# VHH binders against Flagellar brake protein YcgR (ycgR): the designs that were tried, part 60

Target 1, 263 residues: Flagellar brake protein YcgR (ycgR), of Thauera aminoaromatica (c4kar8)
Amino acid sequence: MAELSTPSPASPAPLDGGRGDELEKFTLRGARQILQLLQDLITHRGLITAHTGGGHSFMTAVLKVDEERGRVVLDPSPDPQANRRALAAPRLTCVTQLDGIRIQFPLVGLGEGQDKGRPALFAPLPAEMLRLQRREFYRLQVPLAHELSCLLKAEDLARKPVEVSARVIDIGAGGVAVVVPTGAAEFVIGGTLPACRLALPDGEPIELDLEVRNLNRQTQRNGTEQLRVGLRFAALPRAADTRIQRYIFKTERALNAKARGGL

## First folded at step 1 (VHH)

Design zc15 (framework vhh_7zox_3)
Fold by OpenDDE, second read of step 2:
Structure zc15 (fold): chain B 263 residues (1-263), chain A 120 residues (1-120)
Amino acid sequence: as target 1 above (263 residues)
Amino acid sequence: DVQLVESGGGLVQPGGSLRLSCVASGFTVSEYYMGWVRQAPGKGLEWVSDITSGGDTGYADSVKGRFAISRDNAKNTLYLQMNRLKPEDTAVYYCARVPSYWTSGEYDYAGQGTQVTVSS
């Protein structure tokens, strides 16, 4: 009877491990971004697992962000021993989820005190927060009001070059899904569409190469047939990647705020 | 309760084909990122393929052009068509639900696995 040792939930790899370059893409270091994310955690009453080391952790929450003092206020554990461990730890590793995205951040310099007459834990604001999202596959549904479009350089049935303006219905760091009229062009899965142009609201169109990854024919309620094309970014300049990521982040935040009744 | 049940594994000769199935319950497969991972004897868990809710597919370099991931939404089932199988494809194959966040090898749910053995 081989005891299938349930793989122990892999201890969150210390942020310091050598995969630093890949994690950098998911790391927030901007003060404003950090503050906003902490505020979002407060708004959502997100439970945080704070790891104190040695396999010990306790549940907490961000109660307040004190911008003036540059500190975060945490809910102490009901277990006095957990609080003692937390205070003795050189570093807390805080792990939580917001909207299905794992968030991890370090806290250093934990202290205890009172907030509004209640026991609380205090720490300086984190210098960085890791937002682990599968960005290459995450697809943000594009709000209709944004009217994103992609100019596709494709071929027709006769292999004649054609340009098709396609509506972007979702976007991610790894690609876009677009809708094209049926018969506008011929697409082949695995085929490359060179020198396409993605239009974002914040500036000039981005020139990029696209790879066809998926084709889905859809019949609309009115009987009109449309073709949904899933496209991968085959080659994306860094600057373009940054713009796309910024758009996604900004839009996601706005949508979430709206969903919470804040707008 | 979320459940994943793999089937379709077996013994095949090199160059042969298998089709794995994964029946999901407790959630809708088309609403999630789904994937296949495998564990060969003495090796760690290896990502094989995935499919997004939007239908976009990805493949490990080792299986690209040989394997095809698909799903039947009506059956709430994920598939892995494996063609031109090689001895190095020998592993336990797991169906997994992939969370919206990705750290290499992470999944939120997986089945019991199905054994695939490629041998002459």
Scores: ipSAE 0.000, ipTM 0.256, lowest interface PAE 10.4, mean pLDDT 83
Fold by ESMFold2-Fast, scan of step 1:
Structure zc15 (fold): chain B 263 residues (1-263), chain A 120 residues (1-120)
Amino acid sequence: as target 1 above (263 residues)
Amino acid sequence: DVQLVESGGGLVQPGGSLRLSCVASGFTVSEYYMGWVRQAPGKGLEWVSDITSGGDTGYADSVKGRFAISRDNAKNTLYLQMNRLKPEDTAVYYCARVPSYWTSGEYDYAGQGTQVTVSS
């Protein structure tokens, strides 16, 4: 038996269950929309995690959409056992992501054969495709000129409170990534930093709780060691969420305008 | 248009070495977390290694001390140097881009993969 591998590159578990009505507004049912989205997956060479049930999945891609026959052509797994599991499954749940947008769709009636002499898997076109924009995957790279900072309320090795002003390097709807000098504070993945203060260019700092999600060390060209900390917003108030989103959109538009006219 | 193209796979004897490369286009590899993931016959996807935009590296316990991830920013290319290869390293290896700093193991783009077979 194989050991469980974590972290895994597989997409998150399929979104399903009792959320049918809530997901309907994100569900594409028009034939032309479905064909266009499948074509976008081909164009972007999007990797698809195909879930066959029972905790099994394999990696595939859409090779071709056949409008006349009403079917998709998928890249088979190099693992014959994965292909056998897929063919035996009553339903394949395909999950992929393009530019932070989650795409999920069912395939039923999977078959195998060849496409232009190469092994392929075939399935009827899905009747629906979920296209859910995941705001938590969108990250704005913060311009250095904005001097965006977050005052972290953390602890040292002895559990004594310390305050660290950290530079925000990216920001999204779900959190921020910051850099701190090595040794400035101790961070534990899963730990909560209460009552931190995020300073945006306009208005008063936003007080919020942050959860530590990841840590990595970086050495800059000048030899300075820095710790990069990924922080998730815990229980973000609606007013704060609005201010953060407004900052992100405004800054992205300004960066796009600069790129078009500033070079 | 984001594209990742792997190369360098092949047949090698146990104890041998291979270098995998991944040429990226449509984005700058130094600005993203990048990773290598593999799928062995009969098994699910396994994270192998990653490298942050800052150059910090991580490795699965099964490959620590044997594999080294690196990048060449001028060539916009990611590498995986694989040393002291074992039969259990036999897999399709995928080069992948990480869209988020929050969690490892979630990728938005990957290549078509390159087959590595370690056999006597």
Scores: ipSAE 0.000, ipTM 0.194, lowest interface PAE 13.4, mean pLDDT 78

Design zc16 (framework vhh_7zox_3)
Fold by ESMFold2-Fast, scan of step 1:
Structure zc16 (fold): chain B 263 residues (1-263), chain A 120 residues (1-120)
Amino acid sequence: as target 1 above (263 residues)
Amino acid sequence: DVQLVESGGGLVQPGGSLRLSCVASGFTVSEYYMGWVRQAPGKGLEWVSDITSGGDTGYADSVKGRFAISRDNAKNTLYLQMNRLKPEDTAVYYCAKYTFKSGPLWEDYAGQGTQVTVSS
């Protein structure tokens, strides 16, 4: 025969060595996880860019998840041509963000109909969803041997200015988590700590403003309490962002090398 | 399409020098975090050097003082100057483009790499 095989309607792009394996760890395949993520998109009214192929896309949103029929209900485009392209496409690639996390999933078998008397698009639930944390939400667990610290400018219980050296336990492009002794300072969620100093191994401390995002009390094995403080970089200069990225990359690479080499 | 083409490897004597080149297409090297990683026979990938979009450089302790990473923005090319080569530097060297856009740092390779053998 002239042709014995028909190409898949959706072929993945060629993968460089390691990239496909890395994406696997961020791929959700559990039915409950997929349903929860879709429901989160509904709750947060997440806008989705649906790519229909050939450089075409349209804006949509998940209106409903029909668990009984195993379908997702989507908001159609106000552009009839976009809807026609979508219905004709063998696969849609849906891309969105939720809380800084990139979410991507395929939809196959798109159909047209109505939901509660209004036009809607329907598709079977995706078998997989990619959930990639955006750079600002990626967290590197700081090795204890690095002894990373951040000098915090805060207030004590009497509202007097105080400087607290806090141990950095994790770090990302968007912020750090630190631990401080209980009672060393008072923190208010949403409050800004100005002119704090982050000490990295590769030079002078970085001066930056930090916003308090979360607080968690931890009890150590010796019975002492520590306060874990999540801090967002309020405004990060490019040079500081570059140094933080370098530290994360070099440390991640070193940890991966140790894991593979057994060192 | 992103493409990286490595060249400049070969057989050299201990104490010798080589300059590796990585010609990039589909993106501008000065706008990304770029680096070199290597894989010695029977071993895993090892980070060698990096350069940020801002031009700051970093090196593995094993090569610090001997290797220098640079780029030529007009030629859209990344380089690794390797001096005082040791038998322990024998490896396939890969040029890597990195991104934090969608989570952890990702490495995009040109595929084949360039072989460096340090031997008498």
Scores: ipSAE 0.000, ipTM 0.205, lowest interface PAE 13.7, mean pLDDT 76

Design zc17 (framework vhh_7zox_3)
Fold by ESMFold2-Fast, scan of step 1:
Order: sequence, then structure tokens, then C-alpha cells
Structure zc17 (fold): chain B 263 residues (1-263), chain A 121 residues (1-121)
Amino acid sequence: as target 1 above (263 residues)
Amino acid sequence: DVQLVESGGGLVQPGGSLRLSCVASGFTVSEYYMGWVRQAPGKGLEWVSDITSGGDTGYADSVKGRFAISRDNAKNTLYLQMNRLKPEDTAVYYCARESLGYTPYSSWDVAGQGTQVTVSS
């Protein structure tokens, strides 16, 4: 039985067009729905990561929707090079999150100008917006205090077996996202990591087969590089699925209770 | 629900100081990368400062040596101490949670309503 494999809602990496048929049910194409979602981003002052290609992105926000002209007004980057890359790009891929819901949309035909005397970027309204419902693609952000780890069985650059202890940063019904030091192992998108061990706070580590779904390299402030790896549960025994869901539910309830009344 | 509420902005003369606060609810600030971004009148969003879940801090070159980011885990609150303020620091300041634990070009999960800082005589 095939499961929908997708990045975490919080992932900055754009979802691939090759999953178009799997994501169609989450794609908004109604003009009213698109306008309402863009207005929600304005109301909540949602920060958007705009990918311009070549590994480049910048942070922006929707300032205004001009319904009459069918245009979105965006906040330009303080970095002039980022704005030049955006204007030169044939397409921007915009990724944001609104209350745990992943939102992704393309912008084509970006221009620059002013809105009420302020520098602005302009683009036609997107013809489609991807909205992944929180409940279907929910990822629990793992509390650092839980020290959740996954022992990955991978290969090094010489194709020799290596074990890497990776910190789990988010977890969902379909997989985990982990952070590993750069160079700790070689990961291939679509590759399978057999017999990895997920350590939950209670009980024995869970043995899982994991499939590499995405890779995102990040440079830390101290100059060290970390690699974020998105991993899908390729084979999940019933008992393991139950324990993972129980951990997610228990942790989410504890975080919600702590926020509302203190434990 | 996850919420961030900024406060502490205001009108201040050049050379003055302000302390911004960001009260978080629905999550624990020590478990995330937290940051401050700002938008000056007629300008784009600018990353100002961040603090990692491990406590490491980063600052934009324009504010290094003048601003200090911190958090109070008992109060679940993020702070930005702003010293030796300049007219160029005039902006709306936003508190944000980084969803991936990385800054500044990663997705931001939550941004507050912002607090206005005006530096003028």
C-alpha cells in the first residue's frame, strides 16, 4: 500500500512537480480561495521564503492584493542582489507556513515599482496555490529536551557502512526530519537506509527502514555545516506505527496543556 | 494555538535604548531558533538577530555591538535589547519562530503583529 510521501510542512524545500497528481487534491485553483489565502497571509503577516533558483532565496511578505488588476504586492529584499535575482528569474517559488499548514505557490512575471511611495515587487496573482492541511501532513516539532535521535545506517564517501546518530527535529505519521553533520554519510534521494533505529523516550529503539526524500544543506553561525535529511518510513510495523503516533499525541497534548495552564 | 506578541516599541531619541519583548504561547521558545526581523519604512524585511535552541546568537552587521538577543525560559519570552539607537533603526520589529531551526533564509512558522520603533529627535 502506497503512502503519500511529502516533505514536512515546515520544510523550506519546494515540492516537486513530479508529484502533481498526488498533490492535485491539495491545490487551490479557485480565484476566491486564492484571494482569501493571500489575504490570510497579509492578516497574519506571514513570512515567505521566495526561492529564485540556483540555491538562492530571500524573505518576503505579501503587502497587498490588487484584485482589480489581478496582482500581488510583495516586500522587496534589503539585499539588492536578491531582488535582481528575483527579477531575472523566470519563476519564484514561494513557501510559507500558516499555523502549521504548508502553503506553496509560484509567481511569474515579477516586476518592481512603488506602492504608495514605498519600494515594492509586483506579480500577477498565482493561478494555483498548494495548501497542505495540517492534519494530513502534521509534523510535531520535537522538543529539544526529549533528545530524540535516530541511528542511521548509511554509507560513507567510500561506500563503506557507517552509523550516524542524527537528531530528530520533526516527526509525523509518514516520517522524520533529522540533522546530521556535513560529511558524516552520503545520502542519495530515493535511497533506502535499512534497519535504522529510532529512539523514543519510552522503551526500546524502533527498527525502521527509511527512504531518503529530500536534502537541505545549512551553514551554522560558527561556520560548520549541517545537513537536514527528510526520511520517509519505507516499512512501518503496526507496533512501531502505534508507538510513534502515541508519542506524537502525548507530546502534543503535553505542549498544549503546558501552554494553556502549566504542568 | 501558537502565538507571538511583541511589545516595547516606541519613540526614542538617537543614542537612546529600548528593550523589545516577545511573549510566546503554544510552544516553548528554548526549543526553537527564535529571531527578530524588521521592516523600515519603504524598505524590505531585514533579518536583525537570532538565537538557536542551544543558545548561540547571531546579529546583522548593521546592529552588531549595539543589540543583544536573549530569552527567559521561565517567562517563555524572547527579548531584544537595543542600545545606541540610530534613525536607521526606525522600523516595525517582528518576533519570529524558525520552523526548521535555521536562519535567515529558512521558512518562518510564526511571526507576531510587530512593534513600531521610531528613532527621531
Scores: ipSAE 0.000, ipTM 0.223, lowest interface PAE 14.1, mean pLDDT 77

Design zc18 (framework vhh_7zox_3)
Fold by ESMFold2-Fast, scan of step 1:
Structure zc18 (fold): chain B 263 residues (1-263), chain A 120 residues (1-120)
Amino acid sequence: as target 1 above (263 residues)
Amino acid sequence: DVQLVESGGGLVQPGGSLRLSCVASGFTVSEYYMGWVRQAPGKGLEWVSDITSGGDTGYADSVKGRFAISRDNAKNTLYLQMNRLKPEDTAVYYCATGPTYLWSQEFDYAGQGTQVTVSS
């Protein structure tokens, strides 16, 4: 049933809809469940990465659900080119996280207009949503305040060795997703980056080999473009695995305590 | 402080059954991703089973069809029902707030463990 065709847990890329058989048990198709999940994303102010194809994406959010018109209302990008790509795309693939749960859904028939006098994007309600809470798909969104970084050993456009300090945006048992400045380095899917250094709080950086799993050019809410790189841990040492898991669970615990109104 | 207290282990013959319990304090079991991991003599930790906050369950291939994970929210307790036990199931079983193949005393989310011995 081709579980090996599913993107790595370290991948920020959408799960392949053409391999839907193995994901069917995680797919929500009930109208009430879909509405409830979308409302949960609104309530928790979930940021969504909307993939427009061609390796391009932008950050958005669900602003509201219009049940009468059967539509979701999305926050447009401040980058007009990102909005043009989205409107031209036959399908958007939206990926987000809610309390460590990976949520993915398609939007077809995107249009633009205004909501209460403000620019907005509109799309019909999705007929299905993928909701994954499994060990292999668990990803912690790294709090910005933690300033997690990974020193990557890569190559520039001229194939010369370079070291790039990349911000870690999410982390799981199988890898990390990082953000690199545009033009800082070149990456090839399937390539190995040896002796990279992952900096976690409390201790020395972890030295490990990383495999490039996916690449995505992302336009941020402020209109700036960055490259997101999904990286798989290769031959992860036992001590490193323990430190990474401890960081994930301690951070999740602290975030959950804060969400409940603190102490 | 988060505390997990496991119980229900013991000596049982092959083909027998045991139910392990994990009583949680300092947090609500139903709101967290939880699981059972085990450590056989002379071996590392092995993930056995997990349950999400939403109630979805997972099992290691070695125990699938024989073990069942559940929780009682009123008692704030996680359970592992173990059926058709084999000598290979002999291990110390730990309750943990997440999937892990390595338990450490520095990691506050695992209990002290309960010994399961399957022999004739």
Scores: ipSAE 0.000, ipTM 0.124, lowest interface PAE 16.8, mean pLDDT 77

Design zc2 (framework vhh_7zox_3)
Fold by OpenDDE, second read of step 3:
Structure zc2 (fold): chain B 263 residues (1-263), chain A 119 residues (1-119)
Amino acid sequence: as target 1 above (263 residues)
Amino acid sequence: DVQLVESGGGLVQPGGSLRLSCVASGFTVSEYYMGWVRQAPGKGLEWVSDITSGGDTGYADSVKGRFAISRDNAKNTLYLQMNRLKPEDTAVYYCARTYSWGLPEYDLAGQGTQVTVSS
């Protein structure tokens, strides 16, 4: 009985141990930059997952930035217990996304109070905010009409090598999500699929190694079961990266044009 | 303005049914991964169901066979049909948007709708 680990709200996957030095490039420490980013979160009504430790989290939002008092106002959880955990936590780790960019920031010194007669949580402004402009975190939803596919080299239950043609449902610089028929192959989280082939519309398939990062069973409207597989590019040649980026850019542009009524 | 507005929650007896609705504004629901998450009293956020832009659906094991996610593109609305409700389904239900399956982080949610299953 493989305990299908309910995707616990993914503890922020340890930012791959890129050397502490790489994270510095993405860390905002300027007061103005921090304030602007918080304001952007307010403007866009960005949902924030606040981690309180011990595997607990709740959804919140930045309601207000009080520059005079140097504090941020957060929406409390509808669950009083979550709020209690938050207040008891030495550190709140906030995770959100804005325009496809992952944002992470710590809050320390959380308190409760009222803002305009409504319950609110208060914290000092974060000293730093991590804005992971890493292109690797952005995923483009692949239009069905593009019919992107990935040939996966996997193993079956008998550990016999099998090739599975998988439909790509999203793509980014860091990886792809695919759909495969249930039972087509056995996948293990953390396992490597070597010498796979990603088919893009612009030329020959790209050969690459893929790492399994996520698995989820899906049921289609017709009752057919499928498996969603999240895959990371384990090793991506520079030329392949360029092709993927070009595809993403071109597709985004087309989608945006369509949304504006231009197509 | 980009927003999600949930509705359809309420009090229902065990074995009953509810249909939740989520109306999106400022963006097209069919272009995003959309999902339902819930938070029960004293519990963390739990994933319930999602739908891809391609129409593929997923369900938590706890709701599989009882709940059905769907969308109406013309109405820009997401739905959650909940059948055979149980007391353990009592929670605030949130409609949420995410960018991808690979990063199941939500960047937008509504205010939530309360579902209470009680005799």
Scores: ipSAE 0.018, ipTM 0.343, lowest interface PAE 7.0, mean pLDDT 82
Fold by ESMFold2-Fast, scan of step 1:
Structure zc2 (fold): chain B 263 residues (1-263), chain A 119 residues (1-119)
Amino acid sequence: as target 1 above (263 residues)
Amino acid sequence: DVQLVESGGGLVQPGGSLRLSCVASGFTVSEYYMGWVRQAPGKGLEWVSDITSGGDTGYADSVKGRFAISRDNAKNTLYLQMNRLKPEDTAVYYCARTYSWGLPEYDLAGQGTQVTVSS
């Protein structure tokens, strides 16, 4: 095999190896799962917007899945120019929704032909399909009474190690947002903070690696300047993931019970 | 510094329109996937719209036909034109630089702008 990964000297290599873990929560890669989702699109008569690039798109649908030949059959556009653009494109980006779930997948190697005497477009089965479920977007606003904190291991402006106790303001399946005083530490987007400690109300602090995803500077009502830092869980042990999810669901249920005047 | 600053929110009556703006500094919006997400009171984040580096757009079913995402490369600014607003559109709207499929994971986000739709 002659192909090796070579960083381009003209542009930096992608620096966010952690985003792959987050994408895996939304990405179907199993052949069976892909086939099932495509069948669901057929069953629900899901309309698909196929993007050919350059701001061009057309409306299509999956007509059938040919498992033996490993291909999907699509309804061509009534606009012949749209079909010509699709056939010339290096890839289609297909976007649809089912019950509020965003579904997106690439098709490469599009061809034209006939199915049962009718014009059709053909493509190999996608190797991946993105399925965005609404709950994966959920961030629990941490109640102030819970006093959730995360001990961050970072560096100051002189690159000396510092430990900063940060207040956790929200938490989700993929990470936390924290607030720190401006100047308490230096944060670099894409940087990793190793061996941080997340304190949940029940039990010992969870040791975890965090990746810096976003930074926002804010002036609080008391005139204090704070930095809001979005932090991604770089890798979670199963036990830590279970504890975080349990905290989120338990707190959400308690808040919902209060709002409804009952369970 | 790399920043996003939203503006254009406010109070509007049902059926009205608002145009949200998002000014970027420290990077070029045309080189990234950009999007709008919103959070209604007491609810989680909802993806609203995205635009790819190539200019292809996507919309949530709840806003299709009413909202339009665009950008002005000369002003390094992202826009969300909101038409025929409904009370259920009431939320804080965030501008975000995101991954290549408009995921909820943010590389960079602004502080948000409040949109209130009420009579």
Scores: ipSAE 0.000, ipTM 0.135, lowest interface PAE 15.3, mean pLDDT 75

Design zc3 (from zc1 with G98S W99L R100P T101Y S102T L103G Y104W P105S D106Q; framework vhh_7zox_3)
Fold by ESMFold2-Fast, scan of step 1:
Structure zc3 (fold): chain B 263 residues (1-263), chain A 118 residues (1-118)
Amino acid sequence: as target 1 above (263 residues)
Amino acid sequence: DVQLVESGGGLVQPGGSLRLSCVASGFTVSEYYMGWVRQAPGKGLEWVSDITSGGDTGYADSVKGRFAISRDNAKNTLYLQMNRLKPEDTAVYYCAKSLPYTGWSQYAGQGTQVTVSS
């Protein structure tokens, strides 16, 4: 057997509480926003992993929101022991995903009862809900052997069109980071580079509009300066999104297999 | 209106086989990262297997060589063939639609119970 185990996709484990201040930008505290997000979870039948502490969790779903009583109604676990742990826990940390968005929220004061004659868990509405586009934050470090490149259509200092072949150093669902020689082109944060061409292994280059998100100058060991440019996909066709995600998934699997001494 | 309907679970003796099915509606299964996750009694969710839109498959170490994920694009259905079942495979199995590296559970069905017992 030549293959090693493939790592799981990103764990639904709770985000570190020490990042509270950094996550404030992504935290919803408005009552209307919280109600709308809970209703979206109901509409989309979003599975929720509820963490009870001590490494224990169970799967649940929001069955309904009782706005008059200020309560959320949850589907109990088919495992009675999981329900007992949940009821005994001082706090549940609920984690789920909708449309590539990570959602996390606390529930305190969990109780047990019935809804429409069926067992249910009840909790007060959460005071806050975290909403992160984790898809935008995940970046695959591109192996040098893949020689991924992106042909950037940019402008020089005189605003004349120039084409720059840039090495792709990382890639995610939301964009790429590339390295270009210092002075090869003028980049402005928030500026758009139209009709750039991303070359993935296997297939025609993907034509993309890219938005400049960040710039970082770095000095090589030989004293040569390079510019690291973070680029967001401004508008990504479905076929292009599928190819990029497939490349990321396939490459991550291969890298993880290599790290574990696999194929 | 996205819907996933799992079926094919049941009681089976150790060493037996079951095939789980997941019929999707409201989207085309071949265009998404799809998988099977399970929850054993008293344990958290465990990833079992996945298949990308491109057809690449993956398996948890605990099931590798025994389980096979597949899909029938004409029937818009995802399958999990489970062979040489062990008591440790006892769990509720969920079909899930997900995006790579954003986690599981964008959409999931009600689940199907698999019990492996002599």
Scores: ipSAE 0.000, ipTM 0.281, lowest interface PAE 11.1, mean pLDDT 78

Design zc4 (framework vhh_7zox_3)
Fold by ESMFold2-Fast, scan of step 1:
Structure zc4 (fold): chain B 263 residues (1-263), chain A 119 residues (1-119)
Amino acid sequence: as target 1 above (263 residues)
Amino acid sequence: DVQLVESGGGLVQPGGSLRLSCVASGFTVSEYYMGWVRQAPGKGLEWVSDITSGGDTGYADSVKGRFAISRDNAKNTLYLQMNRLKPEDTAVYYCATQYFSPGTWYDVAGQGTQVTVSS
């Protein structure tokens, strides 16, 4: 579950500076990944809105990546004033979208010249690119037949340790949502539950530290109250991440095959 | 615009080998959970093998010791090396990714590549 407000993938406006650190998990810093994404923008002829500051921007596109010189070649604006603003700016904030996914990156040290006799703008390759993948927030609805559970190590209202077996109702790459009887334990948003145990099929329970993200109280048809708790994986070992991803994958494949009458 | 193109299938005799390839476009394979799934005639989808963004691999018990998953980051390609093939390995093989999370298993699974193991 993410609390971070995600900008529209179609929005041309850059993200506020104070939100940059919150977007670290969506930021590409590998040279190969940056080169591949820039090449994808060239292949799809992606239009880029380049923000020069002071409320000014212009439309451009990546024409070429010059790996040997470590730079991108950009299409200049037909408006000479826009080009002068760009060249005077300490940085450009470039915003585009590819198949509905927002892509944002800085360019610093913009210059102008010629590429094969045609006017062009040049900038060093960006050290980072933001790619907001909307589906990273997906959560698999856990089939009731799987009886997936998480043993929570929590505290009661007197701060005495209690163990609560909670049913897992959904699971994703970043966490789980569970249901517990109302009053079974005290949960504080932002609090950490250490050494909880997530029981997946095919193996021993996974020991995890979980952070409480949200709380929702729900009354069932039989009059029983349930507390729904959203929990983030505070630190996820590689082996645990692998098992969780496999469970999600296998379960989704089985549900998809069943929905198509394929079993 | 995310696309996966599978290739390398064909007709092979029991005990033979094939190498499947999955060329990805629109995203970087090394950053995502990737896998191979198969569908035999008249059966549902079966998970075969996977590789996480961190490089950890897994295999279905039915193929463990016979199949090997790998990727070439420079070519943005996922591979499945299939050895000691059996008639029960006959299926259409699909490359799958979590680039768009679970919706991706439908949206970017390509046409698949047919593997037929028979004498």
Scores: ipSAE 0.000, ipTM 0.202, lowest interface PAE 15.0, mean pLDDT 76

